# Miniprotein binders against q53ft3, part 147

Target 1, 195 residues: q53ft3
Amino acid sequence: MFGCLVAGRLVQTAAQQVAEDKFVFDLPDYESINHVVVFMLGTIPFPEGMGGSVYFSYPDSNGMPVWQLLGFVTNGKPSAIFKISGLKSGEGSQHPFGAMNIVRTPSVAQIGISVELLDSMAQQTPVGNAAVSSVDSFTQFTQKMLDNFYNFASSFAVSQAQMTPSPSEMFIPANVVLKWYENFQRRLAQNPLFW
Below, E stands for the ipSAE of ESMFold2; O stands for the ipSAE of OpenDDE; V2 stands for 0.75 times the mean of E and O plus 0.25 times the DockQ between their complexes.

## First folded at step 16 (miniprotein)

Design qa1 (at its last look DockQ between E and O 0.65; V2 from the best seeds 0.69)
Fold by OpenDDE base, look of step 16:
Formats: C-alpha cells, structure tokens, sequence
Structure qa1 (fold): chain B 195 residues (1-195), chain A 83 residues (1-83)
C-alpha cells in the first residue's frame, strides 16, 4: 500500500504491517537522511474518508523511540516529502504506534504510517517544517536551476568586437538564451509540470 | 488566573494560525477536500477562542481571533467559488 524513498537508496515497497491500519518502514543510518518521500503505491487507495498520518521515530539518548508526526498523505495527495534531518532534537508526541518493542539498533529510525479518519487527521498538528511542499520545492529548484544556467551562460557573453575568431566553435547569441529563459519561465509559471 | 487563561487563548489562536497555513499548503498541493477539513476545524477552534476572549474582555485577543476567523472564512469562500 505504501512506499518509502530515501535519496540514493532503493525504494522500499514492503512495509511491515504491524496492525491492520499501521505500517512501518525501517530507515538504517537515519542520521545521514535529510528527506524522506512517503507515497502510496497506487494499488490500494485509502478508504473513503480516511488518509494516512506519517510519523517518524528515532532513538533518543536512552535508546527509547521518540515519535513525531511529520504530516499526512491522502488519496488527493498520495505522496509527500518530509525533512527529518532537523527533527533529532525534537520532543516526542503522542503516536498510535504504542510501545512497539522494535529491536532498534541505534542507527535505525522508522517511518510509521497510520491509517486514520481525515477528520481526525485535520485536528493533528505535525512538527514544524517537516512537511515540504513538493510543488513549491520543485518550482524553486527549477527556478534556481534556470537562474544558475542563465548566470553561467551570461558570464561568457562578449560583444562582437570582443570576439576572438574561432572558426571551429559555434556561438549562440545572448538574446537567444534570454528569450529561451523568459519563455521557459513563463511556461513554468503557467504549469510547473508542462513537460 | 485571567493571565493564564489569556495565554491559553493565545496559544489556541497560534494553533489556528498554523492550521490556516497548513490548509493553504494542502490547497496548493491539490487536495481541496482535506484543506477544507482543516479549515473547518480551525474555524471551530477560532470561534471557541473568540468566545473565551469575549468572556474575559480581552480586547487584543478578540481582535486577533476575529481576524483569523475572517481569513478562514474568506479562504473557504474562495474555495467554494472555485468549485
């Protein structure tokens, strides 16, 4: 029903089902993880009126699990990105996973997904800054990439008078790059997923 | 004490603000229905906070609560109009 993705690691699609409505992924070497993506596999949707509360658990200094609510996934938003790197110092919250005697190695964290009523989920408050808007992040990334490219390319701009003859090289007018940039930005603004 | 109650109301309103922002995010992410659920909850909480603030005569908190309620209502209306 659920998948978990950490950048640079294999996708996890086999959650441990610890209850009818609860699923857990193990995250080895969690200290090196900045972001986690939780997503629905698309095989089984949430029942009507239900969604998933996503929790993160890490061992505290005493080796006891500290659970924090990261955010939510729903049929309408079947995937979410969570930043977990800054959560290591946070206080634990109430969680539905109880005293799971999960033999934890100190380096292993867990992602827990609890299937809950949407109305109940709406009442819960995730830890601050954990949930990252995928759309916003993508847009920001794309914009930064575009800016980076434009700045890079423009740094090589020379006037015709400044050009050194290089018959073996092809040159692109700066105005062409600018036009492309403007057009791309316009398209991106209209639809971030235009490609 | 009145001061303690005032702090509780303030904290409640802060939570409402958080919920309002969450709803906006969920709306942006495309889940309108869940965003509405969040807003509905936030609205109820804000109303409760307003009532308490009024009972205690806390003018600043009353104004804050009213402002949040208005913001929530406006957003909910925008959502309804877009459907």
Amino acid sequence: as target 1 above (195 residues)
Amino acid sequence: SVEELAEEIREALERVQIKYEMAKQWLADGDVQFALRILQYAYRQAKKALEKAQELGLTELIEEAQELIQQIEELMEKIRESQ
Scores: ipSAE 0.733, ipTM 0.912, lowest interface PAE 0.6, mean pLDDT 87
Fold by ESMFold2, look of step 16:
Structure qa1 (fold): chain B 195 residues (1-195), chain A 83 residues (1-83)
Amino acid sequence: as target 1 above (195 residues)
Amino acid sequence: SVEELAEEIREALERVQIKYEMAKQWLADGDVQFALRILQYAYRQAKKALEKAQELGLTELIEEAQELIQQIEELMEKIRESQ
């Protein structure tokens, strides 16, 4: 019914169903994860009047699960990106005592999805830093990143007549960067989540 | 005390404001039906806060609750006009 995606990892499409209305994905090494995508596979929609509440769980310093509401997925919004980097309480510090605490904390967290009535979901309030606001905000950020990269790279451009030989260096033609920029921009406009 | 009851009403109105902003976000994301359910919940909570403020004669909180109720009603009407 659901999928879970973390950048740089294989997509998970086989949730552990722990109850008729509850599904779980494991997130090993969760301390290295900043964002997670939760989405509907498209095979089974939510029943009328229902949707999914999405939770993030990690063990506290005593090993007890701590669950936090990230947000929701619905038939009307069947995918969502959640930021979890700010939700990892009890993290160790950069000094030796923090490293000792990190060693004692399990590295596996969970994403839980609970199928609930939309009216019940409307009464719940997610953790304020979790949900990514909109696809448009993500697209605008990505466009700014593209412009920044292109402007930086192009500021070093020289013509072949201006180039001094440097045989130990590797070079790329400026047109390659432009072609990549234009292709990426076109794909982003067609599907903001293509990558 | 009246001061404690007033603080409870302020907290309730703050939660209503959060729900109003949440509904606007869901509307912008394209899920009109869930946005409307959030607004309906926020409306009921604002009405309850208004009734408590009126019972205690808390003029500033009455005005705050009425403003929130009006904002919620206007947004719900805009949604209906787009249907």
Scores: ipSAE 0.682, ipTM 0.883, lowest interface PAE 0.9, mean pLDDT 79
ESMFold2 (binder alone), look of step 16: mean pLDDT 90; pTM 0.896

Design qa10 (at its last look DockQ between E and O 0.40; V2 from the best seeds 0.60)
Fold by OpenDDE base, look of step 16:
Structure qa10 (fold): chain B 195 residues (1-195), chain A 83 residues (1-83)
Amino acid sequence: as target 1 above (195 residues)
Amino acid sequence: SVEELAEEIREALERVQIKYELAKQWLADGDVQFALRILQYAYRLAKKALEKAQELGLTELIEEAQELIQQIEELMEKIRESQ
């Protein structure tokens, strides 16, 4: 039903089902993890009126699990990116996973997904800054890429008077690049997924 | 104490703000229905906070609560208009 992805690691598609409505992924070497993607596999949707609360657990200084609500996934938003690197110093919150006798090695964290009513989920407050907007992130990335390209290209701009003849080389007017840049930005602003 | 109650109201309003922002994120992500659920809860929470603040005569918290309520209402209206 669920998958878990850490950059640079194999995707996990086999969650441990610890209850009818609870699933757990183990994250070895969690200290090196910045972001985690949780997603639905698409095989089984949430029942009507239900979604998933996504929790993160890590061992505290005493080796006891500290659980924090990261955010949510729903049929309408079947995947989410969570930043976990900054959560290591956070206080634990109430969580539905109880005293799971999960044999924890000190280096292993867990992602827990609890299938819950959407109305209940709406009442829950995730820890701050854990949920990363995929759209915003993508938009920011694209914008940075565009800016990088524009700056790079513009750095080579010369006036006609400054040009050294190179018959074998093609030249693109700077205004063409600028026009492209402006048009692309406009389209991106209208729909980040316009392509 | 009044101070303790004031802190509770402040905490509630903080949660309202968080939920308001969360709802905006969910709207951006395309799940309008869940965003609305969040807003509806945030609205109820804000209303309760407002009532308590009014009972205690806490002017600043009243104003804050009213502002948040207005923001939530405006966003909910925008959502309704877009459907």
Scores: ipSAE 0.681, ipTM 0.895, lowest interface PAE 0.6, mean pLDDT 87
Fold by ESMFold2, look of step 16:
Structure qa10 (fold): chain B 195 residues (1-195), chain A 83 residues (1-83)
Amino acid sequence: as target 1 above (195 residues)
Amino acid sequence: SVEELAEEIREALERVQIKYELAKQWLADGDVQFALRILQYAYRLAKKALEKAQELGLTELIEEAQELIQQIEELMEKIRESQ
């Protein structure tokens, strides 16, 4: 239903479903991550009147999860970029004192998505400065998402001679994906806010 | 105490302002439906804050609440007219 993208890493499309309405992505080595992109894959929309509240979790000094609301995704805005660099305890080698070198807990954070009523989401307040709203930031991350989608889809391309028939499945010719990519890229370069 | 109640009203009005700005961001991002839901919540919160400020006779907070309510009503009406 959802995807999660961190710059320089492979896109994650297989969330752990921990409840009927709760989905989680693991973020190993989260101290090196500044931004995450959460988006809907497009295969399953939210039910009418519903959307997704997006949370970030990291372990506190005792190893207990600390959850913070980053923002939302909806059918009307199915992707969002979140800055998490200011929400973490420590970054890289900022605190290399001896007390930190005795911690043996893995450095794993999580992105959680909770499917909720839009009216409930409207009452929640995200942590400040988590959602990225600058046009330049949207253009940069949107271009990266576009490139990742095209490269991912293209990696599965086969010729008609190589195709194994599956009559119950729908297929899209590879040139449709390429034409969509080229058209979207041109429009974004001409007007970053055309969408 | 009255001062504690006044502080609760100030905190509610701060939340109203935050919600108003959030709704404008969502409107600019193109999700009109969610923007309206945020505005409706902000409106209800501002109306409750106004009622409490009136009960206590806190004229500055009454004026602040009324100004926020007017801003929210104007934005919601503008959105309805543009559909």
Scores: ipSAE 0.661, ipTM 0.879, lowest interface PAE 1.0, mean pLDDT 78
ESMFold2 (binder alone), look of step 16: mean pLDDT 90; pTM 0.898

Design qa11 (at its last look DockQ between E and O 0.42; V2 from the best seeds 0.58)
Fold by ESMFold2, look of step 16:
Structure qa11 (fold): chain B 195 residues (1-195), chain A 83 residues (1-83)
Amino acid sequence: as target 1 above (195 residues)
Amino acid sequence: SVEELAEEIREALERVQLKYEMAKQWLADGDVQFALRILQYAYRLAKKALEKAQELGLTELIEEAQELIQQIEELMEKIRESQ
């Protein structure tokens, strides 16, 4: 239902479901992470009147989980960037994960997503400075996706002399990918919502 | 004591202001439905704070609460006229 993205890492799309309405992603080496993107996979919306509360968890000095509310994702705003670099020494808050038997490596942080009523979410207050502005987060997320795709696709480029004929396969010239990338970046800089 | 009750009212009004700003951000992000739910919560908090301030005769807090209520009402009306 959800995805989780950290700069320089592969996208996670297979959350650990710890309850019908609760999902968790592991964040190894969390001390090196400054921002996390949480987004909905586009095929599964929240039920009407529901949304997702997003939490960050890390072990305290005694090894106990500390959970902090980062913010929310909803059908109307299905992705968000959260800054976590300043949270790794914060105090915990009330959260819905405390009674769960979550499988966890002791030195790994986690992102928790709890599906809740929008009216309940409206009463919750995220930790300060966690949410990034909508324009900044949309642009940053989109740019990271573009860079990830381009770098991956370009790593498989071959010359025509190196190609083995394969009539049953379709191929895309590398120049098409480059032209698309450059055009998309230009249009994104002009209007982040053009698409 | 009256000072302890006044502090509770100040904390409530700070929370109202925070929720008003949060609702404006969600509105700017294009989620009108969630923004309205936040504003409705902020409105209820502000009305409760105003009632307490009026019971105690705390003029400064009454004026602050009334100003926040007006801002919330104006934003909700703006949303209604654009729908």
Scores: ipSAE 0.653, ipTM 0.872, lowest interface PAE 1.0, mean pLDDT 80
Fold by OpenDDE base, look of step 16:
Formats: sequence, structure tokens, C-alpha cells
Structure qa11 (fold): chain B 195 residues (1-195), chain A 83 residues (1-83)
Amino acid sequence: as target 1 above (195 residues)
Amino acid sequence: SVEELAEEIREALERVQLKYEMAKQWLADGDVQFALRILQYAYRLAKKALEKAQELGLTELIEEAQELIQQIEELMEKIRESQ
């Protein structure tokens, strides 16, 4: 039903079902993890009116699990990116995973997904800054890419008077690049997925 | 104490603000229905906070609550119009 992805690692598609409505992924070496993607596999949707609350647990200084609500996944938003690197100092919150005798090794964190009513989920407050908007992230990435390209290309700009004859080389006017850049930005602003 | 109650109201309004922002994010992510659920909760929470603030005569909190309620209502209306 669920998958879990950490960059640079194999995707996990086999969650441990610890209850009818609860699933857990183990994250070894969690200290090196910045972001985690949780997603539905697409095989089984949430029941009507239900979604998933996504929790993160890590061992505290005493080795006890600290659970924090990261965010949510739903049929309408079947995947989410969570930043977990900054959560190491957070206080634990109430969580549905109870005293699960999950054999924890000190270096292993867990992602827990609890299937819950959407109305209940709407009342819950995730820890701050954990949920990363995929759209915003993509937009930011694209913008950075565009800026990088524009800056790179512009760095080679020369006036006609400064040009050295190179008959074998094609030249593109800088204003063409600028026009393209502006048009692309406009389209991106209108619809980040315009392509 | 009145001060303690005022703090509770303030905390509630902070949660309302947070929920409002969350709803906007969920809208951007494409789940309108869940965003609406968040807004509905935020609305109820804000209304309760407003009532308490009014009972205690806390002018600043009343104004804040009213503003948040208005923002939520406007966003919910925009969502309805877009459907």
C-alpha cells in the first residue's frame, strides 16, 4: 500500500504492517537522511473519507522512541516529501503507535503511517517545517535552473564591436535568450507543470 | 485567570493561522477536499476563540479572530467558485 524513498537508497515497498491500520518502515542510518518521500503504491487506495498520517520516530538520548507527526498523504495527494534532518531535537507528540516493542537499534529511525479519518487528520498539527511542498520545491528548482542558465549564458555576452570573427561559430543574440527566459518564467508562474 | 485564558485564545488563533497556511499548501498540492476540511476545522476553532475573546472583552484577540475568520471564509468561497 505504501512506499518509502530515501535519496541514494533503494525504494522500500514492503512496509511492516503492525496493525490493521498502521504501517512502519525502518530507516537505517537515519542521521544521514535529510528528506524522506512517502507515497502510495497505487495498488490500494485509502478508504473513502480516510487518509494517512505520517509519523517519524527516532531514539532519544535514552534510547526511547520519540514520535513526531510529519504530515499527511491522501488519495488526492498520494505522495509527500518530508524533511527529517531538523527534527532530531524536537519533543515527542502523541502518536498512534503506542508502546510498540519495535526492536530499535540506535541508528535506526522509523516512518509510521496511520490510516485515519480525514476529519481527524485535519485537526492534527504536524511539526513545523517537516512537510515540503512538492510544487514549491519543483518551482524553486526550476527557477534556480533558469537563473543558472541565464547567468551562465549572459556571462558570455559581448557587443558586436567586441566580437571576434569566427565564421564557423553560430551566435545567438542575448535579447533572444532574455526573451526566452521571461517567457519561460511567465509560463512557469502560470503553471509549474506547463510542459 | 484572565491572562491564562487569553493565552489559550492566542494559542488557538496561532493554530488557526497555521491551519490556514496548511490549507493553502494542500490546495497548491492539488487536494482541494482535504484543504476544505482543514479550513472547516480552522473556522470552527476560530469561532470558538472569538466567542471566548468576546466573553472576556479582549479587543485585540477579537480583532485577530475576526480577521482570520474573514480570511478563511474568503478562501473557502474562492474554492467553491473554482469548482
Scores: ipSAE 0.616, ipTM 0.868, lowest interface PAE 0.7, mean pLDDT 87
ESMFold2 (binder alone), look of step 16: mean pLDDT 90; pTM 0.901

Design qa12 (at its last look DockQ between E and O 0.47; V2 from the best seeds 0.65)
Fold by OpenDDE base, look of step 16:
Structure qa12 (fold): chain B 195 residues (1-195), chain A 83 residues (1-83)
Amino acid sequence: as target 1 above (195 residues)
Amino acid sequence: SVEELAEEIREALERVQYKYEMAKQWLADGDVQFALRILQYAYRLAKKALEKAQELGLTELIEEAQELIQQIEELMEKIRESQ
């Protein structure tokens, strides 16, 4: 039903089902993880009126699990990105995963997904800044990337009078780059997923 | 104490604001239904806070609660109109 993805690691598609409505992924070497993607596999949707509360658990200094609500996934938003790198200092919240005697190695964290009523989920408060807006983040990233590229390319701009003959090199007019940039921005504004 | 109750109301209104922003994010992410549920909760919470503030005569909190309620209502209306 669920998948979990950490950048640079293999996707996990086999959650441990610890209850009828609860699923857990193990995250080894969690201290090196900045972001986690939780997503529905698309095989089984949430029942009507239900979604998933996504929790993160890490061992505290005493080795006890500290659970924090990261955010939510729903049929309408079947995937979400969560930042977990800054959660180490956070206080634990109430969580549905009880005293799971999971033999925890100190380096292993867990992602827990609890299938819950949407109305209940709406009342819950995730830890601050854990949920990353995918669309906004992507748009911002893309804009920054474009700006970076344009700035980089433009830094090499020279007038024709300043050009040193280099027959082995190809040159692109700066106006072409600008036009591309403008067109790309326009397309991005229309549909961030236009590609 | 009245001061303690005022703080509780303030905290509730902060939560309302948080939920309002959360709902906007969920709208942006494309889940209108969940966003609406969040707004409905925020609305109920704000109404309760308003009632308590009125009972205690806390003018500033009353105004804040009313403003949040209006914002929520406006957003909910926009959502309904877009469907």
Scores: ipSAE 0.736, ipTM 0.914, lowest interface PAE 0.6, mean pLDDT 87
Fold by ESMFold2, look of step 16:
Structure qa12 (fold): chain B 195 residues (1-195), chain A 83 residues (1-83)
Amino acid sequence: as target 1 above (195 residues)
Amino acid sequence: SVEELAEEIREALERVQYKYEMAKQWLADGDVQFALRILQYAYRLAKKALEKAQELGLTELIEEAQELIQQIEELMEKIRESQ
């Protein structure tokens, strides 16, 4: 139902469902993360009148989780980028994840998504400066995704002289990937919502 | 005490202002439905703050609450006209 993306990491699309209405993504090495993108995969919308409250959790000095409300995703705004670099110290928020069986591992933070009524979400107050505008977050999410894919694919580039023959494998010329990358960046800069 | 109640009213009005700005951002992001729910919450909170300020005769807080209520009503009317 949800995806979670951090720059330089593989996108996560398989949240741990800890309850019917609660989903969690693990974020190892959270201290190196400045932004997280949370988005709906687009195949399963929220039920009418509902949306998602998005929380960030990190272990405190005693190893206990500190949960903070980052903001929301809804059918009308199905993706958001959250700045978490300033949240790795500070006050916790009231949150719905306290009764859940979550893994508490040192140096692992979590993103929690709780499906809730829009009227309940409207009364909640996110921690300051976590959420960004949907256009800015979509553009940044897409740029991070493009950079990640390009860097990963380009790390496998070899000349024909370096290739090992493998007739059972299919190959794509590296210049095709570069051309796609350049065209996609151009379209994104002109219209961030073209796809 | 009256001083404690006045501070509670000020905190409520600060929350109303925050929610009003939050709703404007959600409108700008294109989610009119959620923006309206935020505005409806802010409106109820402002009405309660006004009522308490009137009971205590706190003129400056009454005027502040009334101004916020007017801003919220105007924005909700603009949304109604555009839908």
Scores: ipSAE 0.695, ipTM 0.890, lowest interface PAE 0.8, mean pLDDT 80
ESMFold2 (binder alone), look of step 16: mean pLDDT 90; pTM 0.902

Design qa13 (at its last look DockQ between E and O 0.01; V2 from the best seeds 0.00; counts 0 for: pae O 7.4 > 1.5, placed apart)
Fold by ESMFold2, look of step 16:
Structure qa13 (fold): chain B 195 residues (1-195), chain A 83 residues (1-83)
Amino acid sequence: as target 1 above (195 residues)
Amino acid sequence: SVEELAEEIREALERVQRKYEMAKQWLADGDVQFALRILQYAYRLAKKALEKAQELGLTELIEEAQELIQQIEELMEKIRESQ
């Protein structure tokens, strides 16, 4: 039903189901994570009138789980990006996971998703500004992808004097890649959704 | 005490403001139905805060609650006009 993604890691699509309406993903090495994407896989929507409350959990100084409401996913907004880097020393909030015997590896954080009525979700208040707008996340993702591609391609640059003849291969001058990079950045700044 | 009741009203109005901002974010993200549920909750909370402030004669809090209620009503009207 749900997926969980952190940059540089394999996507998780097999949540631990801890109740009929509650799902958990483990986040090992959570201290190195700044953002987490939570999304619906698209195979099973929420029932009408329901959605998902998304929580972040980490062990406090005493080893007790601390749960914080990050935000929500719904059929109308089936994915969300949450910033978790600022939450690792915060206080817990009301949450539906407290009485459950959830299996957890020590020192591992968790993302919890609780399927709830939309009217109940409307009354809940997420911690801080954990949720990142979809436009901001699209722009950030696109910029990172652009920078990664340019850096990768540039690492193979050679001058013509350094080239070994290879008559069956096609080559692209490095300035064509730079020109494309600069043009793409300009267009992205003017309209993040141009592509 | 009256001071404790006034603080409860201030906390409720702060919650109303947060819900109003949350609803605007959900509208911008395209989920109009959830945004409306958030606004209806905020409206009910603001109305209850207003009633308490009026019963206690807390003029400053009455004005704050009325301003928030007006903002919520205007946003709901804007949504109705776009549908």
Scores: ipSAE 0.574, ipTM 0.843, lowest interface PAE 1.2, mean pLDDT 80
Fold by OpenDDE base, look of step 16:
Structure qa13 (fold): chain B 195 residues (1-195), chain A 83 residues (1-83)
Amino acid sequence: as target 1 above (195 residues)
Amino acid sequence: SVEELAEEIREALERVQRKYEMAKQWLADGDVQFALRILQYAYRLAKKALEKAQELGLTELIEEAQELIQQIEELMEKIRESQ
């Protein structure tokens, strides 16, 4: 249902479902992360009248998780960019992930998505500096996607042993590239300003 | 279910194994760059699988993931030393 993207890293498309309505991505080495993109995969939409509240969790000085609401994704806004670099300190807020027994390692943060009623989401207040609204953010996102594409596509490359012999060439299944491209285009078409 | 999650982990580890083998083949062919890229991906995938296996307490899958991670690390180190 959800994907998570960090610049320079492979896209995460397999969230850990920790509850019927809760999904979690792990973000190793979170201290080096400035922005995170959360997006719908397009396979399963939100139920009618529902969306996703996106939370960020990082360990505090005591190693305890601190959760903060970043923002939202919906069927109408299926992707969003969040700045998390400035959120790595401060006080936590109320969050729906409190009862989660997630094994955390040091330096690993989490993105949590809670499927909630849109009306309830409207009553929540994201942290003020999490939303990205600059044109530069789009450029950054594009670069992130390109990097992600490269990493993703290259991971599916096959050797000559698996293909018709063509020495000195590497092959990537065309369907892999196409699938990525279609997903990318779909997201851009839906909301080019997805922050 | 735990069983479904376990199967997902197994599938991930199978992918890791395939990527590892592909990397070795590319190394044999002299394509070091592609080998490294695949190994890096395989490493990340294996780490994720390991974490999930640990969360679920799946001992056999934990061990398998750890073994694959070690193999990948060793191969990556070997590549680095050869450059």
Scores: ipSAE 0.016, ipTM 0.267, lowest interface PAE 7.4, mean pLDDT 81
ESMFold2 (binder alone), look of step 16: mean pLDDT 90; pTM 0.901

Design qa14 (at its last look DockQ between E and O 0.55; V2 from the best seeds 0.00; counts 0 for: pae O 1.7 > 1.5)
Fold by ESMFold2, look of step 16:
Structure qa14 (fold): chain B 195 residues (1-195), chain A 83 residues (1-83)
Amino acid sequence: as target 1 above (195 residues)
Amino acid sequence: SVEELAEEIREALERVQMKYEMAKQWLADGDVQFALRILQYAYRLAKKALEKAQELGLTELIEEAQELIQQIEELMEKIRESQ
């Protein structure tokens, strides 16, 4: 029903179902994770009038779980990016997972998804700055990709005095790459979805 | 005391404002139905806060609650017109 993605790791698509309406993903080595993506696989939608409350849990210094509401996923917004790097020292929130038998180790955090009524979810307040806007995330991802390409290409720049003859090879002036970079940034700022 | 009740009303109106902004974000993200449910909750909170402020004669809080209620009603109407 759900997937969980951390940058640089394989996607998880096999949540542990700990109740009819509750699903959990383990996040080993959670201290190295800054963001997590939670999404619906698309095979089973929420029932009408229902959605998913998404929680993050980490063990405190005594090994006891601390749960925090990150935000929501719904049929209308079936994926969301959550920032968790600032939450590893935060306060717990009210949550539906406290009485569940969930295996916990000291270095493993969890993402919990609770299927609930939309009206109940509307009354809940996520911890601040956890949810990341989809438009902002798309723009940020695109900008990082842009910067990565420019930095990589620029690392091979040579002056004409440094060039060796390579008749079978095509070259582009470095200023063409810079111009493309500047034009792309301008267009992205005007319309994040232009490309 | 009246001071404690006034603070409860202020906290409720702060919650209303936060829910109003949350609903606008969900609307921008394309989930009209959840945005509307958040607004309906915010509306109920604001109406309750207004009723309490009126019972206590707290004129400034009455005005704040009425302005929030009007903002919520206008946004809900705009959502319904676009559906």
Scores: ipSAE 0.664, ipTM 0.883, lowest interface PAE 1.0, mean pLDDT 81
Fold by OpenDDE base, look of step 16:
Parts: sequence; structure tokens; C-alpha cells
Structure qa14 (fold): chain B 195 residues (1-195), chain A 83 residues (1-83)
Amino acid sequence: as target 1 above (195 residues)
Amino acid sequence: SVEELAEEIREALERVQMKYEMAKQWLADGDVQFALRILQYAYRLAKKALEKAQELGLTELIEEAQELIQQIEELMEKIRESQ
């Protein structure tokens, strides 16, 4: 019913069903993960009036699981991107996964999906900045790309006065643009969500 | 205390704002129905906050709550008109 994707890793399509309405993915080496994509496989839709609340669990300093609501998936929005890299210091929220004796290794986090009524989901508030909409993701990507380019290129800028008598102009070596492009493309290829 | 109640109202209004923004995101993502549900809840939450603020005579919170309610109503109306 659900899939989980981390950039640079194989897609997970076999969630552990821990209850009739609860599914869990394990995320090894979660500290290296910035974003997680949760999506419906398209095989089984949510029942009418229901959707999925997506939770993230990581071990706290005591090794106890801390669950946080990331966001939601629905039949109308069957996939979502979540930023989890900044959630490591958050307090736990109320979650439906209870005292699941999930054997946890210190480096393994979990994504939990709880199938719930949409009305109930509407009352819940995800942790801030966790949910990244597709539109926002693109906007953020574009902005980060531009900022990255600007910062990179500007670092190589020389004044015209340093080159020829025209102090009002700044010059950037042409190869800087190429270098930026190459580096950007490399990073993008390695991790499409590197921003 | 009145101060404690004021903080509770403020927190509620913050949640209203968050839900309003979430609804906008869901609209952008194409899930109108869920956005509406969020807005409906936010509306109810804001109304309750308004009532409490009025009972306590908290002018600033009253104004904030009224503004949020207006924003929610406007967005819900826009959604209805677009359907």
C-alpha cells in the first residue's frame, strides 16, 4: 500500500504492518537523511474519508523512540516529501504507535503511517517545516540554486579596476559559470534533494 | 490566571495560522477536500479563541482572531467559487 524513498537508496515497498491500520518503514543511518518521500503504491487506495498520517521516530538520548507527526498523504495527494534532518532535537508528540516494542538500533529511525479519518487528521498539527509540498520544493530548489550560483560566482569576482581601468564594473571569469554548473549537476545527480 | 488563559488563546491562534498555511499548501498540491477540512477545523478553533478572548476583554487577541476568521472565510469562499 505504501512506499518509502530516500534519495540515493533503494525504494522500500514492503512496509511492516504492525496493526490493521499502521505501517512502519525502517530507515537505517537516518542521520544522513535529509528528506524522505512517502507515497502510495497505487494498488490500494485509502478507504473513503480516510488518509494517512505520517510519523517519524528516532531514538532520543536515552534510546527511547520519539515520534513526531510529519504530515499526511491522501488519495488526492498520494505522495509527500518530508524534511527530517532538522527534527532530531524535537520533543515527541502524541502518536498512535504506542509502546511498540520495536527493536531499535541506535542508527535506525522509522517512518510510521497511520490510516486515519480525514476529519481526525485535519485536527492534527505536524511539526514545523517537516512537510515540503511539491510546489514549495520546486521553489526552494530554484531559490537555493540561484543562491548557490550567486555565492559561488561572486566569490571569484574581480573589480574592473583590478583588470583594466574601469572601476565601476565587476568581472567574473567565464570558467566560474562552468565550474558551478558542473558542481551543481554532480550534486544533483548524487542527491536530487541536496538543497 | 488571565495571563495563562491569554497564552492559551495565543497558542490556539498560532495553530489557526499554521493550519491556514497548511490549507494553502494542500490547495497548491491539489487536495481541495482536505484543505477544506483543515480550514473548517481552523475556523472552529479560531471561533473558540475569539469567544474566550472576548470574555476576557483581550482586545489584541480579539482583533487577531477576527482577522484570522476573516482570512479563513475568504479562502473557503474562494474554494467554493472555484468548484
Scores: ipSAE 0.182, ipTM 0.646, lowest interface PAE 1.7, mean pLDDT 83
ESMFold2 (binder alone), look of step 16: mean pLDDT 90; pTM 0.896

